# Ledger of designs, part 2: VH-VL binders against q9lss7

Target 1, 226 residues: q9lss7
Amino acid sequence: MGNTSDDDKILSYEDVVLRRSDLDILNGPIFLNDRVIEFYLSFLSTVHSSTTISLIPPSIAFWISNCPDTEYLKDFMKPLNLRDKDLLILPVNDNSNVEVAEGGLHWSLLVYYKEANTFVHHDSYMGVNRWSAKQLFKAVSPFVSNGDASYKECTDTPQQKNGYDCGVFLLATARVICEWFSSGGMKNRDELWFANVKETVPDLVNHLREEILALIKKLMSESVSK

## First folded at step 1 (VH-VL)

Design e8 (framework fv_emicizumab_arm2)
Fold by ESMFold2-Fast, scan of step 1:
Structure e8 (fold): chain C 226 residues (1-226), chain A 121 residues (1-121), chain B 107 residues (1-107)
Amino acid sequence: as target 1 above (226 residues)
Amino acid sequence: QVQLVESGGGLVQPGGSLRLSCAASGFTFSSYAMSWVRQAPGKGLEWVSSISGSGGSTYYRREVKGRFTISRDNSKNTLYLQMNSLRAEDTAVYYCAKHLGYSRGSYFDYWGQGTLVTVSS
Amino acid sequence: DIQMTQSPSSLSASVGDRVTITCRASQGISNYLAWYQQKPGQAPELLIYAASTLQSGVPDRFSGSRYGTDFTLTISSLQPEDIATYYCQQYNSYPLTFGGGTKVEIK
């Protein structure tokens, strides 16, 4: 009914097409959707240009966790070349219903670091996604570590104080971990990223929505100028 | 202040049609999934249908699939339920309910007052 | 479909009594359970979500707990204004399903 639709395409970036309604999500105290999560993970992938970092889209992580057949899963996983990755960033969603697109109520982050042979779960709301994270861990582990990888919760990971910022905490934590890895990872400090996350994420989440909005507007203007 | 106001209920013959409306205010309507929940006289609550914030995805309980159509007009902040081939067992108060957040499969933080649909000869 | 079995269907208690209502899911739903209060002639109102989190403005005499697939709503000291029918709802998966309701009355 207006001259602008909420479904209007506003930016095509890598494999994600953002729509006008996605800007409203970033402007408000609203849960981040799959498109916004995928967009920023894709952006982090371009900033951290290492061929050994893989940031998995939400739809792919969901499929891996809910694949009905082990043979289908093996065929799906082969082209992802996960054995060649030193760092995997995997968004976790509590949606288990394959009939429902963009379902679920909570985002969290699962990270695999090859040098430590460990999966670490970061959950900004009382570990609510622990079950979903463990399901994803079990599905992915055979393709990176022959099933001998460790799983742990980051017990002092920053906690959200509202009911809508779980996706922001996912993205902030993913960014800090990518920065940690690009700065030399465990080789320089002989410890995982936990201190970096604890020190940096609480401040970053206060500004990340604004940063992502500004980034999208910048990319939109660059697209028009070309 | 969130408000949901239903309208369009009434008496209809079996096999007839009705269209329910829900006028929403006090929140960014397009950012939230919405549902219709019904309650037959003296009975419990029963989820009927849901629609995503963009309107791109719709869900229905088995008994109404193919007969009912949920839709929304985000420019008017209005939710609709088109009810066709109505049966006596569709008699109920129909509530408009707001999902919390953007994704489907949620609890309902706000409800409208309801509108009564009576299917009778 | 996930079936929600609510018990009892009705109960009668005195003002000041501790009231307990239970809801059992037919399969695992984690903490994705809400409780609603419906007073006669009114729309339902959200009391609790995520099994145990009180909605803003809800009196602290209301509490929710979980043990496996068993969920409990407790009113620690029943007040006259608490006379209503209470419903649980799972939101783990579609179709969304409600319990049959528990009618709370004064003796």
Scores: ipSAE 0.006, ipTM 0.466, lowest interface PAE 10.1, mean pLDDT 86

Design e9 (framework fv_emicizumab_arm2)
Fold by ESMFold2-Fast, scan of step 1:
Formats: sequence, C-alpha cells, structure tokens
Structure e9 (fold): chain C 226 residues (1-226), chain A 117 residues (1-117), chain B 107 residues (1-107)
Amino acid sequence: as target 1 above (226 residues)
Amino acid sequence: QVQLVESGGGLVQPGGSLRLSCAASGFTFSSYAMSWVRQAPGKGLEWVSSISGSGGSTYYRREVKGRFTISRDNSKNTLYLQMNSLRAEDTAVYYCARTYGDWFDPWGQGTLVTVSS
Amino acid sequence: DIQMTQSPSSLSASVGDRVTITCRASQGISNYLAWYQQKPGQAPELLIYAASTLQSGVPDRFSGSRYGTDFTLTISSLQPEDIATYYCQQYNSYPLTFGGGTKVEIK
C-alpha cells in the first residue's frame, strides 16, 4: 500500500494543477508550496484581468532569476510583453538550486510599479530574501525599465510571527497591492500602496488560508457539476 | 558542520594578479549569496564584493570595480575572486563569508594578500 | 554611501562592567544592521543581526537596540573572553559599509 490519494489531481485552474496534498498544506500550519502560490496568483490575475497587472508564476520567476543564457532569457521574456504592464507582481524564493525547482525555505514579494519606475521588496521575515529579490530585480529590470529602475525595501512591511506563513504574507500583500491598483483611489506616489498594506495585511493573513481553501473547494464542486 | 576555507593569497608586485578561492562545505552552497570582505593590517573591515546564489548578480566596491571579478562554481561549492592590476592599498586579509540578508555568517579564516615592491 | 560612525574607538573596562558601544548611520537604515566580534588573530563572528536579534549560540549578556539612526551594542557583564574589536555593519543599501570598530580591553 501507499498514500496514492495525496497525489490525486483535484482541480485544474488555468495553468495550475492542484493535488489533494495541497489542501492539507492550507489546512495546517505548513509552508506554502509553489502550486498553492501559483494557484492564488493565477486567481488574482483572473480577478484583475481587465487591468495592466501581470502576476508572474513562481516557476517563471525562478527561471528568470537563474537563467544563465542572456539570449535565451531575451527570447523567453519577449512574449510576456512586460513593457505593456503598469504593475508587475513577482514571487521571490530563496531557492537558487536549479536542480530542485520547488526547494527553498522562504517566500517574499517583489513588485514593480511603472509610474514610479521602482521595484519594491516586501519580506515578512526581516528582509532575509534581499539577495534573491535583488537578483530577480536585476534580471527583470532591463525588460521593463532599460536598467534605470530604482530598488527599495519596504522596511516597515507587516512581519510574520511564525516560521511557516511567509507564503501567506506574500499572497496577502500581492492581493492588497492589486486591489490598490485596480481601485485607483487617491494614489499617493510618496506612499505608494504602503498604507494599504500596513492597514490590511495583518488582518487578512489570519483568514487567507481559510479563504483560499474555501475557494478551491468551491471550484472543485463547480468542476464536478459540469 | 559549516566551513569556508580560503586559499590563493601571497606576495605579489604592484600591477600583478592573484586568484583567491573559497571552498565551502556543510550547507547548500547555491542557496546563499557569498561575499569577500577584506581587512588591511591593523585596520577595520571593508566590503569588497558580493555575488548572488546563482551567480547572476554581482556587486563591487568602487575602488575595485573593473580590476576584480567575483565568480562562483556551484558544482564545486567554490567562490572565486580574480584580482588584477593590484595596488599597495589592496594589501589585506581577504575573508570569504556566507551572505544571508546581506549580513555575514560564517566567515572563513582569511587569506593574506600582500602587494609590495 | 551610508557612513557608519562607531564610538568609542577603544575602551578599557573591568570584568563585570556594563559596556555600551554605539554606531550611528548617516541616513535611515531601519533595522538593517549587524554586529560582529573579532578576537585577536581570528575571523569576525556574527553576534546580532536585524539590529536586535541575537545569533544562536551567542551569550545572553549581549544585546542590541535601536533609536532612530543610533544603534547600541550592550554587554551587560563583561567577561575576559569578550576582549575583541566590535564592528557594526549596515545592509540597507550597497555598498555595504562597516563602522570603524571599537576595541574592548580589560583594565
């Protein structure tokens, strides 16, 4: 015998195939994997489909950051049409081992806002992903800003109080930033989305696992009904 | 056990070249940025250069840019510093350091580079 | 470049004394500051990162604090093995910069 049911494919959503074990990750105090991160970023992409927001999957961000061939990277990046986007959401992982794509111990978020020509890094664990974020910034910058973009850390971004919620903070922060962009509102160029992140993310992270789990179960039931 | 062992230091004349190596063991080398930090005899610590885990990003102190090249071979768990056009002011102990969040832990034992006529 | 000014350059204290070393950044660096200890003839060792987080294995007598752009390293009760030069380092922006060091000796 074995535990084959944990490998069962439970939902196909856009380019993401979730497995039953992914529900266990969301149910527990467990580090989020690439599939859960990709799924929710893909869902946010669907919600904000009428905007100029691009949300990059973890696997794509990983390969951009680790691509050794400049010409191959250029060919890969061209169809993504990043210069047509006003907001770019990029997940950051501390895994730089190309032989273990789903490795790494920490998630954080890198955001590019075209109007400010600035990349901002949000790290819920005291900036430990700074190097990985800077590497991704350097790799992406030529494709959005001709290499003249600024990079900054959001030094007062909400901080996690446990060892496993970094991915949840990534997703909560990404969601708040997308909502800030889509609403227009009174955008303050000096503050960007920082006030919204500080006000909303600490509460959102307490419920986001439950919200994502409920969303997946709803989508699963809709698939069965078809 | 995490270890960093530097080698390649020595006496060289002004204008000469040296290549430093740092052999890493006890951790997943490719998952960490790495740095070189130097210390002139009786002086303080001075950051020289850093490289990302994949090797895709490099940073240099102004005074060494164009003369020094930091690189790494993740298949060999080894960090390098190629030093060209050496000057008397480059005389220092060169430390290899594992870089996490841009702070350094652990540090190697250091290797002495002396640039003298 | 961010300048890191350490004071004092050197100090002499008795075993059991409370020792305070200060480090001032020329601009805001949030909590992106580390402290290192370097004993004579040895490589530096990390004591504190993120301004106040003690590295595992470091004795509880060491602590770090921040007030604006001013950072302090405190040794609550100086021990003989604490004879060393102490360095602060900012990692808010490149180039990474160190303080000038504070040499601690026992009188």
Scores: ipSAE 0.005, ipTM 0.471, lowest interface PAE 12.4, mean pLDDT 86

Design f1 (framework fv_fiztasovimab)
Fold by ESMFold2-Fast, scan of step 1:
Structure f1 (fold): chain C 226 residues (1-226), chain A 119 residues (1-119), chain B 110 residues (1-110)
Amino acid sequence: as target 1 above (226 residues)
Amino acid sequence: QVQLQQWGAGLLKPSETLSLTCAVYGGSFSGYYWGWIRQPPGKGLEWIGEIYHSGSTNSNPSLKSRVTMSVDTSKNQFSLKVSSVTAADTAVYFCARGYGSGSFYMDVWGKGTTVTVSS
Amino acid sequence: QSVLTQPPSASGTPGQRVSISCSGSSSNIGSNYVYWYQQLPGTAPKLLIFSNNQRPSGVPDRFSGSKSGTSASLAISGLRSEDEADYYCAAWDDSLSGYVFGTGTKVTVL
């Protein structure tokens, strides 16, 4: 084994720079950090680049939710062109200081679907991020609707059985929803993506850490061979 | 649920290019890796490679110089080309849906296309 | 090419437990997850086991996987006539940067 620092850069993908410590997180039963969440959302964004899906990085979602100046928020939001998007994927975090876990760090997913004019919150630990999700909803809704958007908790969304997989559930749910949208959305279905999430997410979370780890290793080897 | 249908030229002469296509029905094409596996008569499975919608590919190093894969997201299809075929390329070719960039399992498989290379 | 080694055949009578070994190296099984596929005669392979020991929906509990060091094993308990098939292990190989399959094992139910 090499004597490599945990902070050594191992892969640059789009706007994300991953470090060796990120591989250790994926190998273990450990909370996913902002970089791993951002990496996989960025990867999904590349996969769905020809669609009207916008996947917001964790740091951007955090800033939107915590911006104290309404005018600055308007200037910040304008170049994101959210009104041109039919589906928004927004990671939610309950920690106001993302560098400090202190037992309060929890990931969940907020999704906006323009056709239904509805925000849906998916929380794999029911109720924990409800306040944080509502704050993000309030901050974002003026930029995608005329103040008439609905907010809904997905009360039967798949639930985690451990204390560390919230980020994995966020990413699995985001992937399933993006795939649902790319397949034509409501084809022969009356209820959004909920059946797809319930059917697919429980299986997907069992191997998503391994998939992301393998994807990163693959991308690392491709950068060396080029 | 999800079904893969595959087709292509099954009879080839040495030095020709093999071309196979796989179409995805009943599910999303985007968000998955799509791969090819082959099986020579009476022998085991050999991984050929994989592709996702951005055009990024990963191929078996022993085949990489002869293999080209492509995607057509408008048709929910992906294709395999193998150049300069020989009798050693005679096999049943399977397309499959991959989780995690081929480093993990293939959970949905096409029924296979028999390819014979003969003079 | 690096290949995962399996016994070419295994056999048992109905109700018995049959085990199939899969031997690799540090670059494949030793550092990556193991998968198992079942191939019935004339059909495409079907996923049996993923992530060393997990079963997809629809795969009976009598199929189980395990991994130790650079080796893996598939166990079939309560063997049935419909289990007669070829079984393949598989894993990613870091040194090859590719997915490798085992040599395959034909299971015969006597």
Scores: ipSAE 0.005, ipTM 0.450, lowest interface PAE 15.3, mean pLDDT 83

Design f10 (framework fv_fiztasovimab)
Fold by ESMFold2-Fast, scan of step 1:
Structure f10 (fold): chain C 226 residues (1-226), chain A 120 residues (1-120), chain B 110 residues (1-110)
Amino acid sequence: as target 1 above (226 residues)
Amino acid sequence: QVQLQQWGAGLLKPSETLSLTCAVYGGSFSGYYWSWIRQPPGKGLEWIGEIYHSGSTNYNPSLKSRVTMSVDTSKNQFSLKVSSVTAADTAVYFCAREGLYGDYYYMDVWGKGTTVTVSS
Amino acid sequence: QSVLTQPPSASGTPGQRVSISCSGSSSNIGSNYVYWYQQLPGTAPKLLIFSNNQRPSGVPDRFSGSKSGTSASLAISGLRSEDEADYYCAAWDDSLSGYVFGTGTKVTVL
């Protein structure tokens, strides 16, 4: 597209502004950036807007995990009203450099389910984000329960085989868990959403980039960009 | 150190089912994928499939209709079955561990191999 | 079947450098990490290189890997008689949802 800059704004959706370079990321075998992850989590939030699900943007999760002042964190967390939520979706990134807002090389997913009082970590490359997820868990736990929440690794969560699809696995897993919750969690003897994730995510990740790209193009056609 | 020990019937007749077992010693069975690879005489390596410790499987499409893998977590073992064997299934069969916890490499530990001959 | 193409043989004299190529497609090497395995006569394969260019503990720095586009290479510097073996590249293939191996290269030390 010769006359179009890669940084041109192409779509404003809720609190996220996508750029033309984000379409190239989705079209290629390329690591998903903060904007694409935030966009799709925001879209899921709209789809499930009548529920008690909260999907936290990557920038907010990063800030929570890296805030050095406990009292400042308390003031930041109060208006998020996390105690009113039954399901929290939290993106995890291995970026620990507070001087770089958008960084890191690996995405994973941390989920809090109030009824079980448990945080579950889904990492599509086993063990890579274990420490980062644990830090986020410790930072968030006091604001969603009375400090007695459990932490669990989902040891049989679907695994990636390439170096770039971790964000796709994050989004696919988040979508399946939101759908499970909104459907009433109708698994009488099954453990939470684990069977749904194991059954659905491996196939979903093969097409999710294409689905998100098609969604963005549809939204662009339905509105004036910016 | 993690070691893989494998065994099974070495001589088969056409139409029979190949059955091989691999046992894991000196390390954790849980949290890993476990693979089978074969090598026909004088030929290269062919990946057969993988199984996660939970029992979830993924097979080479060329072999999928005849291959079944299973796990026995209480014994730290995994097994391979290949149905309806022919002379083309004559090979050395290797079991292997796949992907270290927190690492990006795949088949890092291999069994010593089991020779399987399909002969009338 | 293996879908990664390697030369069937490579040779060198002690102390020299030998290089082995491995050619694939966008669905395997072009999108995924490359691994190299050494198979000494009568033995199981041993992991020699992982993640394109990394060495496991115990593998000498004489062995190095590289990847560019849909191709990869293994270099053996300071060739020794003990390096006489078959060498295989490998990668995950997105279209097969499985691992593929190279056709193999027999390295002979003259």
Scores: ipSAE 0.005, ipTM 0.449, lowest interface PAE 12.9, mean pLDDT 84

Design f11 (framework fv_fiztasovimab)
Fold by ESMFold2-Fast, scan of step 1:
Structure f11 (fold): chain C 226 residues (1-226), chain A 120 residues (1-120), chain B 110 residues (1-110)
Amino acid sequence: as target 1 above (226 residues)
Amino acid sequence: QVQLQQWGAGLLKPSETLSLTCAVYGGSFSGYYWSWIRQPPGKGLEWIGEIYHSGSTNYNPSLKSRVTMSVDTSKNQFSLKVSSVTAADTAVYFCARGIEYSSSYYMDVWGKGTTVTVSS
Amino acid sequence: QSVLTQPPSASGTPGQRVSISCSGSSSNIGSNYVYWYQQLPGTAPKLLIFSNNQRPSGVPDRFSGSKSGTSASLAISGLRSEDEADYYCAAWDDSLSGYVFGTGTKVTVL
């Protein structure tokens, strides 16, 4: 293989092991990988640990979408206790974009809100992950709904202006939605979190890489003593 | 209110490339899936594919190797190209607006149709 | 190619009820909504029914849709001469990742 430092471990946080190359990804104009996405979703899970929010790791979301055996999927899903959750945060990944998007995967976000019985898809590059998101929706829906859940594209969700920030938009949108839920949500349930996403995400994405880098460095310094 | 105006090829020879354009008037171009559907003489409808204003496409697998769609957002237009045509590509071609809402996907506005004949 | 099967023709006299069946599989009708399109002679198709049983503005209530398992049906009550047209069912097909139309049914008003 190549001369990579992929085995260089820098931080163990919950179930995520970050490597030196992950800091380089955050520092550059480079697609976010599974580990960075999983790390920040895990961090949000810790911040919102007293809530009924479930943030699903990328590897688990991908497995759910691609499990060919209904019985294996059912057995896998049961211990996740998704019916106990009022908000599900699910990363969407379209592997067909590896060839088309110059070696990068495209990230987007699927969110299920139990009170509205609705899945909402947020894609910062509109249209790219529509079918991948619907595939995940169909796979997850039986475990959170009686088969009557709605699916909706957020057609005015903030759009990326470059070829590499899709993961940053996923994380920024997930954070805003978690904060919306924890604050008691909007008075008008028909509008969900859409106004908050539209108002906050465009500014947040300009600083999120730096914020995550600072967080990782802080956690690294705190873990050295143990 | 929303209208689709289409134009393009009339008579083609085998092996040539079919080129059709559809222009959107009276409504937003963004936020919709723009589709092409064809109908051979005396036969049924066949969905060719769709394109979003971002340029993202999805094609009918049986036609995917020969089909290319593109958008011109400055003109609110989208186009269809079908390469290596044969007599089997003779059809009326329709452009249409695709709506996706609450797990539904359907075409609510259609162009008038463009007749394409592949012969001699 | 079409993967949804319809009878090639149906007929009735004014005032009668006509039903058109549409048969698919688990990858299309079985897992997705069904749509119906009406095509009057020499015209583009027009959306008649969406999401199994909903009508667009301007479509008379004598047109109704239903879905059961892997099959769907369009009913035309109080048949009128202006209903003479070709009718197509349609659905998304998960195995093709594409939209599919039925084989079409020509409705003749006698």
Scores: ipSAE 0.000, ipTM 0.449, lowest interface PAE 17.0, mean pLDDT 84

Design f12 (framework fv_fiztasovimab)
Fold by ESMFold2-Fast, scan of step 1:
Structure f12 (fold): chain C 226 residues (1-226), chain A 121 residues (1-121), chain B 110 residues (1-110)
Amino acid sequence: as target 1 above (226 residues)
Amino acid sequence: QVQLQQWGAGLLKPSETLSLTCAVYGGSFSGYYWSWIRQPPGKGLEWIGEIYHSGSTNYNPSLKSRVTMSVDTSKNQFSLKVSSVTAADTAVYFCARTPYDILTGYYMDVWGKGTTVTVSS
Amino acid sequence: QSVLTQPPSASGTPGQRVSISCSGSSSNIGSNYVYWYQQLPGTAPKLLIFSNNQRPSGVPDRFSGSKSGTSASLAISGLRSEDEADYYCAAWDDSLSGYVFGTGTKVTVL
């Protein structure tokens, strides 16, 4: 009947069920797992629910990247209504093994901005996820553009100084970009959100784990039925 | 190849509202900015403003109190209105397609042929 | 209004090279790409150079662009009679949150 300690369900939020072990991940200097990434992206989706932002769960991004059948992928993508969205937030993982859904050791962020018709990759360990990001770009591009979308690496995106914070950088960068978009976006056309990311993310990553932990505890206390 | 066809009233009296329309043929309307630029007789080019296919607008600060742009995505059209016209608004008005991406920047790659607007009593 | 400064005229004989300067500031040319438009008499402007130095399909390599600091230049080598036109530089301006054109240069082929 399973383990009760680390496998205990502690919070059901939208489509995400967090477990006791996920709090331990946030409390420690430990690589963020799929559930924590999905939870915070889902939270950002709720915060920005009145906008044309779509934040894609890690499991969905994984299957889009690894779908072997182009026709099946087309059917899968249709109900996501991506053409209705002006900003897409897509988590990238270096796992290419379809037998291990929560594998991989490195997170990064791929962002599509319709107004610029451009995919931008933010990788806090520069170069590691380039191929995985391009794979996801190629899979998603036909469903959001006329086949002419460009791809760009953000070469001056904030860089991690340790081996475990890549997921934190993903979430911090996603949050800053969503806030940039919701605030009206375009202050410098050639820079997009790059100045905001460069200015805000380095400090935000120092506190984001604590902030997410506080959010989870607040939501747990507000829950009346699990 | 994409073609822009423009039309509207060419002769106005002071205080009237200028109204011009631009229709897009042979290409996608979505994913682009659409701009208006004007040129008074014997003078240079002045950017009036832009509209994204979603309806988001940005106008030249010196004109923004009098300018309104709108889109009709079902007809692949966008329009310009300038209120309270004076003789200073006499110009040839051009519509233009404005691509934007981070690698090539912001520019006008396809232009309409122009509509002459004269403001006189 | 125009915020980029160009010389009002330039002239040459067939086969010569003419250069047109364009001067701006840190908020426009200094931080953004430069574009050049050619306007033949009685016609709409045509994109001649984009992203400082790139040519659209169909533009001869006689036309070249360059940018340094807050200034840009358009060079026309092997000048021909059909090059007689008005030339405008342009750039996005961060301070105005808008697109700005140069004052324009009339090129005359003698």
Scores: ipSAE 0.000, ipTM 0.446, lowest interface PAE 14.6, mean pLDDT 86

